# VH-VL binders against q0aze0, part 410

Target 1, 268 residues: q0aze0
Amino acid sequence: MKIILVNNRFKENTEKKAQEIAGQLSALNVEVIIDNGLDEPYAGTVDFIMVLGGDGTMLRAARRYGQRAIPVLGVNMGTVGFLSNIEINELAEYLPLILREEYSLEARMMLEVAVFQQQSLLTRVFCLNELLLRSNSPRMLSFALEISGQKLEPYRGDGLIVSTTTGSTAYSLSAGGPIADPQLDAFIVTPVASHIINKRPLVVSPEREISLHLLEEREAIIGIDGQIKMDFGAENRVLIKRAPHPLLMVNLKAKPFFTSIDRSLQRQ

## First folded at step 19 (VH-VL)

Design KK72 (framework fv_bermekimab)
Fold by ESMFold2-Fast, scan of step 19:
Structure KK72 (fold): chain C 268 residues (1-268), chain A 123 residues (1-123), chain B 107 residues (1-107)
Amino acid sequence: as target 1 above (268 residues)
Amino acid sequence: QVQLVESGGGVVQPGRSLRLSCTASGFTFSSYGVHWVRQAPGKGLEWVAAISYEGSNKYYAESVKGRFTISRDNSKNILFLQMDSLRLEDTAVYYCAKDRIYYSKAFYGMDVWGQGTLVTFSS
Amino acid sequence: DIQMTQSPSSVSASVGDRVTITCRASQGVKSWLAWYQQKPGKAPKLLIYAASHLQSGVPSRFSGSGSGSDFTLTISSLQPEDFATYYCQQDNYRPLTFGGGTKVEHK
C-alpha cells in the first residue's frame, strides 16, 4: 500500500503533523510520499491520497491527482470546510478502516480546461471548482461564449465563471449563481457584473463543450480554482469540457451537504 | 506570411465535374474552419460551403447541396471542393477563406482570403 | 435562409464625406454580423466582425453598430482608397448569407 500525504508546508504545524502521520503509516508497513506543493506530482502508482488541510489543499490535490481514479480523503486541520470528511483528531480512529478499504466513495465531476495562445496549447489543467475569466483593469470585457458550436449574444461585463456543481458554493455563488447538488454533473455558467440586461446563470449539460475568447483586446485573467492565474488576451482561447474522470472522495463519516449549506447561508 | 492559394478552375462543359484546391501556408491549417465563397461575374458574394477544423462537420448552401462536396487534408494543408453536375449558374470566381477563430465549431468572420480561381463554361 | 438586405445598393460620394450603409436581416442574428470591403478584381477584406469590432489593421474611420436585425457600417471621412463595394454577412445561422452589396462610387 502506498499513500500520498498532501499538505501545505507554509501552514503552521501542518508539516510536523504530516511527518507524525508518515511515521505511523511506515510503522504499519505503508509506503508514504509527502507532497507539500513545491515539487511536481508524484509520478508512481498510489493506492490512496490523504489531504491534510483545508479546502484549498484539497483543490490542489484534485488538480494534481484527481484524474487517476484514486481515493482522496480530506482531513481537516483548522476551520471547517466543504471538502474535508474527518477532523485530524479523528484520524487514529478511522485509520484501520482506511487500511482495510472499508469506506464509500463519492464521485465529484471535474473540469478539463485547455488554454491556447494563438493556436498553440499553453496549458491543459483539471479543476474541481471553476474557471474564472475576469477583467484585470477598470474596463469591462467584450467576449464570446460558445456552447457546443452555438454562439450566445456577446457578453459585456467584468467576466464569467464556468463552474462544476462542487464549485457552485465557491466563487459562482458569490457572483449570483445557483447552489447545486454536488451529486449532479452539470456546468454552471455565471456572469460577473454583466452590462447586458437579464443575463442569467446557465445550467448546462456536462456533455457540452464551452469555449471563450475576447472580442477585443483587454487586460484580463483566467483563474482556476483560485490557485492558478494566467493572463488572457484577444489571442487566447479557452476550451472547457467535463474531465474524463471524477474526483473520488472518501466518505468515512456522514457529512450532509445541505445541512452545511443551510448553516453557511444563515451567516450572510 | 499567412496565405491561401486556389487552383483547379477552368473552362468546363455543363454536367461535367471539377475539383478545386486551396493550399494554405503560414498558419496552422488544422486549427481553423475554412470556407468556399463564390462570386458570379458582376454579381455579389455567395457563401458555398464550409468545413470544421477537424473535418467532421460540413455545411452547404442549398444551391450546391448534393452536387458539391467539401473536404480537407490537414496533413497536406489543402482544402478541396469537388463540384459535380456543374451548371451554367455555377459560373463564378471561387474563393477559399479562413475563419477567424481556431478550434471553434462556430464561425466568426473570414479574415484571410485567396485570390480566387475562375470556373466558366464553353459554348 | 436568412435574407440580408443592404441599402442603398449604390451611393455617390466625395472624399471627406460621411458614408452610412445599412443592412437588415430577415430575422434576428444577434450581434453576429461582419462587414467586408471588396475592390474591383480583388478578394474581399474583413473590416468588422461581431457587428462593432474593428479587424486588426483596418482604419478607425470605419465603424459598425447594431444588433438583432438592423446594422450600420459608417465611414466617418471617406478616403480615395475607400471607393469599393461593401458587403454585410451574418454568421449566426447556417447557411451563412451575404447582403447584395453597396457600391461606394465617385460623384
Scores: ipSAE 0.806, ipTM 0.915, lowest interface PAE 0.8, mean pLDDT 91

Design KK73 (framework fv_bermekimab)
Fold by ESMFold2-Fast, scan of step 19:
Structure KK73 (fold): chain C 268 residues (1-268), chain A 123 residues (1-123), chain B 107 residues (1-107)
Amino acid sequence: as target 1 above (268 residues)
Amino acid sequence: QVQLVESGGGVVQPGRSLRLSCTASGFTFSSYGVHWVRQAPGKGLEWVAAISYEGSNKYYAESVKGRFTISRDNSKNILFLQMDSLRLEDTAVYYCAKDRIYYSKAFYGMDVWGQGTLVTFSS
Amino acid sequence: DIQMTQSPSSVSASVGDRVTITCRASQGIHSWLAWYQQKPGKAPKLLIYAASHLQSGVPSRFSGSGSGSDFTLTISSLQPEDFATYYCQQDNYRPLTFGGGTKVEHK
């Protein structure tokens, strides 16, 4: 059995805990690869991915490994997030089940994002939460939103979010998007401070292709999962599809989505 | 230099067939949708057909649907219009034109045009 | 099919004049309208896309406005090279459709 152990390089306590866990796994005849985010993703075959940290560390793991159809377990190291399944102090209890592959998997859709400069591909990335297009100046953007070859009315405003259902509780929520059951596959398209009063969030089939480009030169950025930032101008275009593979999240412990949402929003 | 050059026009008899070609240079042809637009002598512009950048989606004006076939060869940078069952009302200069936006199956304006090729009928 | 109606069909103007051309769609097309200039014996040239956005290299005396069904092309101070026929064209619906054209000719 080979396991990738993903941790946050900027948290020394997390790094020490990762080394302790790696030692324990090695003693059980498990090969461990540590990914602290500094190097390229491990290219070899692995059986399981264990993420030590919060939602941010899980988002990074999903971008690096989510398309490989490998089970991914979120282990919380502090504040409970939406993407972790067990707490670090519960790991010893659940480790035998992990090693015997006695767990269920929940599939979470991901976005495939391709960013072009003129007709040349600049980058292709996968993400679990969302792509954000946003103005990087006081001037609002004018841009085209295309869904499977259909053009919507041009958008004027600060930007747009294209989110997965998992991302419905991240930036899309802050911009006025709906809370979506992550068991549904859908794109959620949420405008950011639209100049047109009646621009509403859209819920779109995951089989559709979404495209964005600026109609005039402006300083804008593309953000991916709040972790990757790149400049975006009128010669750029972004294409968004459902990724070929969902992220396979490990369920060892019942973590009801709606109970988590209610607690997080401090509402009944 | 970005350019499109049409060829294949000529004098035909009603009911016959004709194949027009449009050769692209100076840009990545395979990345853009392309159009055929015609103009009858002394008349206005009429959109005829378009094909997506991959060739998978084809669109036609009602007046030519079932008679004309648009196709492309991305390996040779050539756009084609196969015109079957030609009628007198098909008399026109035929232009090919490139759409503005790459990797799109929608259309955003035609920014590069060829010089046109004339299709006429003998009397 | 979406019908595009241009008015006027022709206008006689002098250098320095302000010229206004109107285009009306039979159904709402949002802002998905382009304007083209065509000189005799030449291919059309794109002036404006998405109703109001000036194509690179086109002089600023050209401007477009409108949304929905009613659109306007304005030439603020006509120059000798602007005597031509102008066409609107919608690209919101397939098939794409052109207006009938407006000829801007010498007085």
Scores: ipSAE 0.783, ipTM 0.894, lowest interface PAE 1.0, mean pLDDT 91

Design KK74 (framework fv_bermekimab)
Fold by ESMFold2-Fast, scan of step 19:
Structure KK74 (fold): chain C 268 residues (1-268), chain A 123 residues (1-123), chain B 107 residues (1-107)
Amino acid sequence: as target 1 above (268 residues)
Amino acid sequence: QVQLVESGGGVVQPGRSLRLSCTASGFTFSSYGVHWVRQAPGKGLEWVAAISYEGSNKYYAESVKGRFTISRDNSKNILFLQMDSLRLEDTAVYYCAKDRIYYSKAFYGMDVWGQGTLVTFSS
Amino acid sequence: DIQMTQSPSSVSASVGDRVTITCRASQGIYSWLAWYQQKPGKAPKLLIYAASHLQSGVPSRFSGSGSGSDFTLTISSLQPEDFATYYCQQDNYRPLTFGGGTKVEHK
């Protein structure tokens, strides 16, 4: 058995805990690869991915490894989140179940995002929550949204979010998007401060292809899962579709989605 | 530089067939949708047909549907218009034109045009 | 099919004049309208796309406005090279349709 431990190197307590857990797994004859986020993703085959941290660390793990169809377990190290399944204090209790592969899997759709400049691919990334297009200046954007070859009314405003159902509780929620059951597969398209009355969030089939480009030169940014940021101009184009593989999340204990939503709404 | 060059026009008899070609250079032809637009002598512009960048989606004006076939060869950077059952009303200069936006399945304006090829009928 | 009606069919103007050309769609097309310039014996040239956005390389004296069904192309100070025929074209619905054209002629 080979396991990747994903942690945040910039948190000293998390790094020490990762080393401790790696030692425990090695003592059980499990090979461990530590991914602290600074190096390239591990290229070899692995049997399991354990994410030590909050939702941000899980988003990074999903981007790096989510397309490999490998079980991914979120282990919470502090504040509660939507993407962890067990607490760090519970890991010792559940470790035997992990090693015997006695758990269920929940599939979560991901986005495949391709960003182009002058027809050349700049980057292709996968993400679990969303792509955000946003103005980076006081001036509003003018942009085209295309869904499976159909042009919508041109958008004028501060931006747009294209989200998975998992991402419905992230930036899309803050921008007025609906809360979606993450067991559903759909794109949620949520405008950010649209100046056109009646621009509503859209819920569309995950089989659709979504495209965005600016109609005029503006200072804009694309954000992916709140972690990757890229400049976006009129020569750029972004293509979004459902990723080939969902993220396979490990369920070791019941975590009711609606209870998590109630906590989130109370905090906002 | 960016160019489109039409060829294949000429004098034909009613009811016959003709194939027009449009050769692209100076840009990545396979990334863009392309159009055929015609103009009868002394008259205005009329959109005829368009094809998506990968060739899978084809669109026609009602006046030519069932008689004309648009196609493309991305390996050779050539756009074609196969014109069957030609009528006197098809007399026009035929232009090919490139759409503005790459990797799009919609149309956003035609920014590059060829110089046209004339299709006429003998008496 | 969406009908595009241009007015006037022709206009006589002098260098330095402000010229305004109007285009009406038979139903709403949002802002999905382009304007083209055509000189005798030449291919059309794109001036404006998405109703109000100036194509790269086109002089700033050209401007477009409007949304929905009513659109305007304005040439703020006509130059000798601007005597030509101008066409609007919608790309919101298939088939794509052009207006009948407006010829800008010397007075």
Scores: ipSAE 0.804, ipTM 0.909, lowest interface PAE 1.0, mean pLDDT 91

Design KK75 (framework fv_bermekimab)
Fold by ESMFold2-Fast, scan of step 19:
Structure KK75 (fold): chain C 268 residues (1-268), chain A 123 residues (1-123), chain B 107 residues (1-107)
Amino acid sequence: as target 1 above (268 residues)
Amino acid sequence: QVQLVESGGGVVQPGRSLRLSCTASGFTFSSYGVHWVRQAPGKGLEWVAAISYEGSNKYYAESVKGRFTISRDNSKNILFLQMDSLRLEDTAVYYCAKDRIYYSKAFYGMDVWGQGTLVTFSS
Amino acid sequence: DIQMTQSPSSVSASVGDRVTITCRASQGIKGWLAWYQQKPGKAPKLLIYAASHLQSGVPSRFSGSGSGSDFTLTISSLQPEDFATYYCQQDNYRPLTFGGGTKVEHK
């Protein structure tokens, strides 16, 4: 068995815990590759991915490895998030089940994002939560949103979010998008501070193709899962579609989505 | 640099066929939707047909539907308009035009135009 | 099919004049309207796309406005090279349709 252990390089206690877990796994004849975010993704074949940290670390793991159809387990090391399944203090209890492959999998759709400059592909990335197009200056953007070859009313505002249902509780929620059951596959298209009256979030089929381009030169950025950022100008175009493979999330412990929502939204 | 050149126009008789060609250079032809637009002598512009960058979607004006066929050969950078059952009202200069936005199945304005090729009738 | 009606069919103007051309769609086309300039014997040239956005290289004296069904092209201070025929064109619905044209001619 070969396992990738994904952790956050900037959290000292997380790195220490990753090393401890790697030692425990090695003692059980498991080969461990540690991915702390510094290097390119491990290129070889692996059997399992264990993510130590919060939702942000899970997003990075999904982006790097989510298209490989490999089970991914989120192990929480602090405040309970949406993408972790077990707590770090529960890992010892569940480790035998992991090694015997005694768990269920939940498929979560991902986005395939292709960013072009002119006709040239600049990058092709996969993400679990969302693509964000936003202004990088005080001036609002003017941009075109195309869904499966049909143009919507030109958009004016600070930007747009194209989200998965998993991403419905991330930036899309902050921008006024709906909370979606992540067991459903859909794109959620949420305007960011639209200055056009009646621009509403859209929920569309995951089989649709979405594209965006600026209608005038502006300073803008494309953000992916809140972790990757790229400059975006009028020469650029982004194409978004359902990724070929879903992220396969490991369920060892019942963690109902609605319980996570209630926990996350508890405040005055 | 970026250029479209039409050919294949000429003098025809009613009921016959013509095939117009439009050769593209200076840009990645396979990335853009392209159009045929005509203009009868002394009259305005009339959109005739368009084809998506992949060639999978074709669109026609009602006046030519069933008689004209648009096609493209991305390997040769050529756009075609096959015109069957020609009528006197098809007399016009035929322009090919490139759509502004690459990798789109929608249309966003025609930013590059050829010089046009004249189709007229002898009788 | 969407009918595009331009007004006026022609306008006589002098250099320095403000020229306004109107285009009306038979039904809502959102903001998806382009404006073209055509000089005698030449192919059309794109001036404005998406109702109000200036094509690269087009002088700032040209501007477009409108949404839905009513659109306007304005030339703020007419120059000698601006005497031409202007066409609006919707690209929201297929088939694409042009207006009948507006000839801007010398007084």
Scores: ipSAE 0.794, ipTM 0.906, lowest interface PAE 0.9, mean pLDDT 90

Design KK76 (framework fv_bermekimab)
Fold by ESMFold2-Fast, scan of step 19:
Structure KK76 (fold): chain C 268 residues (1-268), chain A 123 residues (1-123), chain B 107 residues (1-107)
Amino acid sequence: as target 1 above (268 residues)
Amino acid sequence: QVQLVESGGGVVQPGRSLRLSCTASGFTFSSYGVHWVRQAPGKGLEWVAAISYEGSNKYYAESVKGRFTISRDNSKNILFLQMDSLRLEDTAVYYCAKDRIYYSKAFYGMDVWGQGTLVTFSS
Amino acid sequence: DIQMTQSPSSVSASVGDRVTITCRASQGIKAWLAWYQQKPGKAPKLLIYAASHLQSGVPSRFSGSGSGSDFTLTISSLQPEDFATYYCQQDNYRPLTFGGGTKVEHK
């Protein structure tokens, strides 16, 4: 069995804990690769991915490995979030089930984001939560939103979020989007409405294709899962569709979504 | 640099067929939707047809639907308009035009135009 | 089909004049309207797209406004090279449709 341990080396001694867990797994004849975010993703065949940290670490793991159809387990290391399934102090108890592959999988849709400059592909990125288009200056953006070849009224404002249902509790929620059951597959399109244009959020079939481009030259940024940031101008275009594979999240312990929402909203 | 050049116009008899071509250069032809627009002598512009960048979606004006067929060959950077059952009312200069936005299934304005090819009928 | 009605059909103007051309759609087209300039014997040139956005390289004296069904093209100070015919065109509905044109002529 080969396992990738994904951690954030800059948080709460996570590097030390990753090394400890790697030692424990090696003693059980499990091959371990540590991904602390600094190097390229591991290119070889992998049987399981264990994410040590909070939601941010899970987002990075999903971007790097989510399209490989490999089971991914979120292990919480102190920060309570939506994407972890067990606590670090429970890992020893659940490890035998992991090694025997005695767990269920929950599929979470991902976005495929293709960013072009002129006609050339700049990058293709997969993400679990959302793409954000945002003004990078005091000036409002003017942009076109196209859904499967249909043009909506031009948008004028600070930006737009295209989110998965998993991302409904992330930035989309802060911008006024709905809370969505992550068992549903859908795009949630939420305007960043700090100005006079107040468009409603849209819930759109995951089979549709969404595209965005600026109608006039402005300083803008594309953000992906709050972790990738790219300049976006009038010669750029972004195409968004459902990713070919969902993220396969390991479920070892019941973590009811609506109970998790109640806890999170009450804390903040 | 960026240009479209129409060809294939000429003098035709009513009821006959004619095929127009439009050759693209200086841009990635396969990335853009393209249009045929015509203009009768002394008259205004009339949109005729359009084809998506991959060729899968085709659109026609009511006046030509069922008689004209738009197609493209992305390997050769050529747009075609097959005109069947031609009528005197089809007399016009035919322009090809590039849509402004790449990899779109919608249309956002025509930013590059050819110089046109004339289709007329024998007296 | 969406009918696009332009007014006036012609206007006589002098260099330095402010010229306004209007375009009305038979039903709402959002802001999805383009304006083109055509000089005698030449192909059309895109001036404005999405009702109010100036095409790259087009002089700032040209501007567009409107949404829904009523649109205007304004030339703030007419120059000698601006004597031409102007067309509006909607791209919200298929088939795409042009207005009948407005000829801007010398006085």
Scores: ipSAE 0.810, ipTM 0.913, lowest interface PAE 0.8, mean pLDDT 90

Design KK77 (framework fv_bermekimab)
Fold by ESMFold2-Fast, scan of step 19:
Structure KK77 (fold): chain C 268 residues (1-268), chain A 123 residues (1-123), chain B 107 residues (1-107)
Amino acid sequence: as target 1 above (268 residues)
Amino acid sequence: QVQLVESGGGVVQPGRSLRLSCTASGFTFSSYGVHWVRQAPGKGLEWVAAISYEGSNKYYAESVKGRFTISRDNSKNILFLQMDSLRLEDTAVYYCAKDRIYYSKAFYGMDVWGQGTLVTFSS
Amino acid sequence: DIQMTQSPSSVSASVGDRVTITCRASQGIKQWLAWYQQKPGKAPKLLIYAASHLQSGVPSRFSGSGSGSDFTLTISSLQPEDFATYYCQQDNYRPLTFGGGTKVEHK
């Protein structure tokens, strides 16, 4: 059995804990690969992925490994979030179930984002939360939103978010998008400070293809899961569709979504 | 230099067939939707047909549907219009035109045009 | 099919004049309208796309406005090279449709 431990390279306490867990797993004849974000993703066959940290670490793990159809378990290290299932002090209790593959899986849709520069593919990335298009200056953007070949009224404003239901509680929420049950598959399209007052968030089928381009040259940026950032201009185009594979999240104990939402909203 | 050049126009008899070609250069032809637009002598512009960048989706004006067939060869950078059952009302200069936006399933304006090729009829 | 109606069909103007051309769609086309200029014996040239966006290389004296069903092309100060026929064209619905054209002539 081979397990990847994903941790945050900028948190020394998580690195120490990752080493301890790796030692425990090795003693049980489990091969362990540690991914702290510094190197390329492990390219070999893997049976299980254990993510040690908060939601940010899970987002990185999802981008690196989410398309491989490998079970991914979020282990909370103290920062409460939406994507962890168990706490670090519970790991010893649940480890026998993990090794015997006695757990359920929850499928979470991901985005496939392809960014082009003058017809050439600049990057293709998979993400769990969202793609953000935003102005990088005080000037509003003018851009086209196309959904499965249908053009909407041109957008004029600070930007747009294309989110998964998992991402509904991230940037989309901050921009006025709805809170979505992550058990539903859908794209949520949320405008950012639109000049047109009746531009509302859209909830559309995950089978649709979404594309964006600027109608005039402006300083703009594309953001992916709040972790990847790239410049975006009038010669760029972004194409978004449902990723081929969902992230397979390990469920070892019940985590009521609405209880998690209430806690998050109460801490504002 | 971005260019479109039409060819294949000429004098035909009613009921005959004619194939127009449009050769593209200076841009990645396979990335863009392309159009045929015609203009009868002394008259206005009339959109005739369009084809998606990959070639799978084809669109026609009602007046030519069932008689004209649009196609493309991305390996040779050539757009075609096969014109069957030609009528006197088909007399026009035929232009090919490139759509503005690459890898799009919609149309956003025609930014590059060829010089046109004339289709006319003998008495 | 979407009917595009241009008015006027012709306009007589002098260099320096403001020229306004109107285009009306038979149903709402959002802002998905382009304007083209055509000189005798030449292919059309794109001036404006998405109702109000100026194509690269087109002089700033050209401007477009409108949304839904009513659209306007304005030439703020007519130059000698602007005497031509102008066409609107919708690309919101298939088939794409052109207006009948407006010829801008010398007074």
Scores: ipSAE 0.815, ipTM 0.915, lowest interface PAE 0.8, mean pLDDT 91

Design KK78 (framework fv_bermekimab)
Fold by ESMFold2-Fast, scan of step 19:
Parts: sequence; C-alpha cells; structure tokens
Structure KK78 (fold): chain C 268 residues (1-268), chain A 123 residues (1-123), chain B 107 residues (1-107)
Amino acid sequence: as target 1 above (268 residues)
Amino acid sequence: QVQLVESGGGVVQPGRSLRLSCTASGFTFSSYGVHWVRQAPGKGLEWVAAISYEGSNKYYAESVKGRFTISRDNSKNILFLQMDSLRLEDTAVYYCAKDRIYYSKAFYGMDVWGQGTLVTFSS
Amino acid sequence: DIQMTQSPSSVSASVGDRVTITCRASQGIKNWLAWYQQKPGKAPKLLIYAASHLQSGVPSRFSGSGSGSDFTLTISSLQPEDFATYYCQQDNYRPLTFGGGTKVEHK
C-alpha cells in the first residue's frame, strides 16, 4: 500500500504530524510520500491520499491528484470546514478501516479549466470549487459568456464565477449564488457585482462547455479555488468543462451537509 | 502576415457544379471558424455558410441549403465550398472570412477577409 | 431568418460632417452586431463588434451604440477615406444576416 500525505506548508505543526503519521504507517509496511506543496505532484501510482488540514489543503490536493481516481480523505487539524471527514484525534481509531479499505466513497465533480493566450494553451488545471474572473482595477469588465456555442447577453460588471456544486458554499455564495447539494452535478454561474439589473445566477448541465473572453482590454485576473491567480486580458480565453474524473472523497464518518451549512452560516 | 486567398471562381453553366477554395496563412487556421460571404454585382453582402474550427458543425443560408457544402482541411489550411446545382442568382463575388475568436462554437465578427473570387454564368 | 434593415440606403456628406447610420433587427439580437466598411472593389473591413467595441486599428471617430433591435454607427467627423458602403451584421442567430448597406457618398 502506498499513501500520499498532503499537508499545509504554512502550518507549523502539520509537518511534525505528517512525519509522525508516516512513521506509524511505515511500521505497518505502508509506503508514504509526503506532499507539502513545494514540489511537483508525486507522479507514481498510489492507493490512498490523506489530507492533513482544512478546506484549503483539500482544494490543493484535489487540484494535484483529483483526476487520478484515488480515494482522498480529509483529516481536520484546526478549523472545521466542508471538505474534511474526521478530526486528527480520531485518526488512530479509523486507521484500521483505512488500511482494510472499509469505507465508502462520495464523488464530487471537478472543473477542467484551460486558459489560452493568443490561441496557445497557457495552462490547464483542475479545480474543486470555482473559477473566478474579476476586474483588477476600478473599471468594470465587459465580457462574453458562451455556453455550448450559445452567446448570452454580454456581461458588464466586476466579474463572474463558474462553480461546481461543492463550490456553491465558497465564493459563489458570497456573490449571491445558491446553496447546492454537492451530490448534484451542475455548473453554477454567478455574476460578481453586475451593472446590469436582473443578471441572475445560472444553474446549468455539467455536460455544457463554458467559455469566457473580454470584449475590451481591461486589467483582469483569473482565480482558481482562491489559490491560483493569473492575469487575464483581451487576448486570453478560458474554456471550462466537467473534468474527466470526480474527486473521490472518503467517508468514514457521517457528516450531514445541511448540518455543516447551519454551522458555517452561524459563524459568518 | 494574416491572409486568406480565394480561388476556383469562373464561368459556369446553370445546373453545373463548381468548387471554391480559400487558403489561409499567417495564423493557426485550425483554431478559428471560417465563413463564406457573397456579393452579387452592385448588391449587398450575403452570408452563405460557415464551419466550426474543428469542422464538425456546418451552417448554411436558406438559399443554398442542400446545394452547397462547406468543408475544411486543417492539415492544409484550406476552406472549401462545393457548389452544386448552380443558378443564375448565385452570380457573385465569393469571399472567405475568418471569425475573430479562437476555439469558439459561436461567431463574433469577421476580422480577416480574402479578396474574393468571381462566379458568373456563360452566355 | 433575422432581417436587418439599414437606413438610409445612401447619404451624401462632406468632409467634417457627422454621419449616423441606423440598423434595425426584426427581433432582439442582444448586443451581437458588427459593422463593416467596404470600399469599391475591396473586401469588407471590420469596424465594430458586439455593437459598441472598436476593432484594433480603427480610428476613434467611429463608434457604435444600441442593443436589442436598434443600433447606430456614428462617424463623428467624416474624412476623405470614409466614403464607402457600410454594413451591419448580426451574429446572434443562424443564419447570420447582413443589412442592405448604406453608401456614404460625396455631396
């Protein structure tokens, strides 16, 4: 058995805990690879991914490994979020179940995002929550939204979010998007401070292809899961579609989505 | 240098066929949708047909549907218009034109045009 | 098919004049309208896309406005090189359709 331990490189205690867990697993003849985010993703085959941290660490793990159809377990080491399943102090209790593969999997859709510069592919990334297009200056953007070859009314405003259902409780929620059951597969398209009255969030089939480009030169950025940022101008184009594989999240412990929503809304 | 060059126009008899070609250079032809637009002598512009960048989606004006076939060869950077059952009202200069936006299945304006090739009928 | 009606069909003008050309769609096309300039014996040249956005290299005296069904092209101060025929074209619906053209000619 080979396991990747993904930890938050900016949290002081996570490296020590990752090493501790790696030692425990090695004693049980499990090969362990530690991914602290500094190097390229591990290229070899693995059987399981354990994420030590909060939602941010899970988003990074999903981007790096989510397309490999490998079980991913979120282990919380601080502030409870939407994407962790067990607490770190529960790991010893659940470890035998992990090693015996006695758990269920929950599939979460992901986005495939391809960003082009003058028709050359600049980058292709996968993400669990959302792609954000936003203005990087006081001036509003003018941009085209195309869904499966159909042009919508041009958008004028600060930007747009294209979200998964998992991402419905992240930035899309803050921008006025709906809360979606993450068991549903759908894109949620949420305007950011639209200057056109009645621009509404759209919920569309995950089989659709979404594309964006600027209609005039502006300072803008593309943000992916709040972790990747890149400049976006009139010569750029972004194409978004459902990723080939969902993230396979390990369920060892019942974590009702609606209870998590209530808890999160009380904290905000 | 971004360029489109039409060829294949000429004098034909009613009911016959003609194949037009448009050769692209100076840009990545396979990334863009392309159009055929015609203009009868002394008349306005009329959109004829278009083909998506990958070649799978083809669109036609009602007046040519069933008679004209648009196709492309991305390996050779060539756009074609096969014109069957030609009528006197098909007399026109035929332009090919590139759409503005790459990797799109929609159309956003035609920013590069060829010089055109004349199709007319023998007396 | 969407019918695009241009008015006027011709306008006589002098250098320095303000020229306005109107284009009306038979149904709503959002902002998906382009304007082209065509000089005698030449291919059309794109001036404006998405109703109001100026194509690179086109002089700022050209501007477009409108949405839905009614659109206007304006030349704020006509220059000698602007005597030409102008066409609107919608790309919201297939088939794509052009207006009948407006010839801007010398007085």
Scores: ipSAE 0.797, ipTM 0.904, lowest interface PAE 0.9, mean pLDDT 90

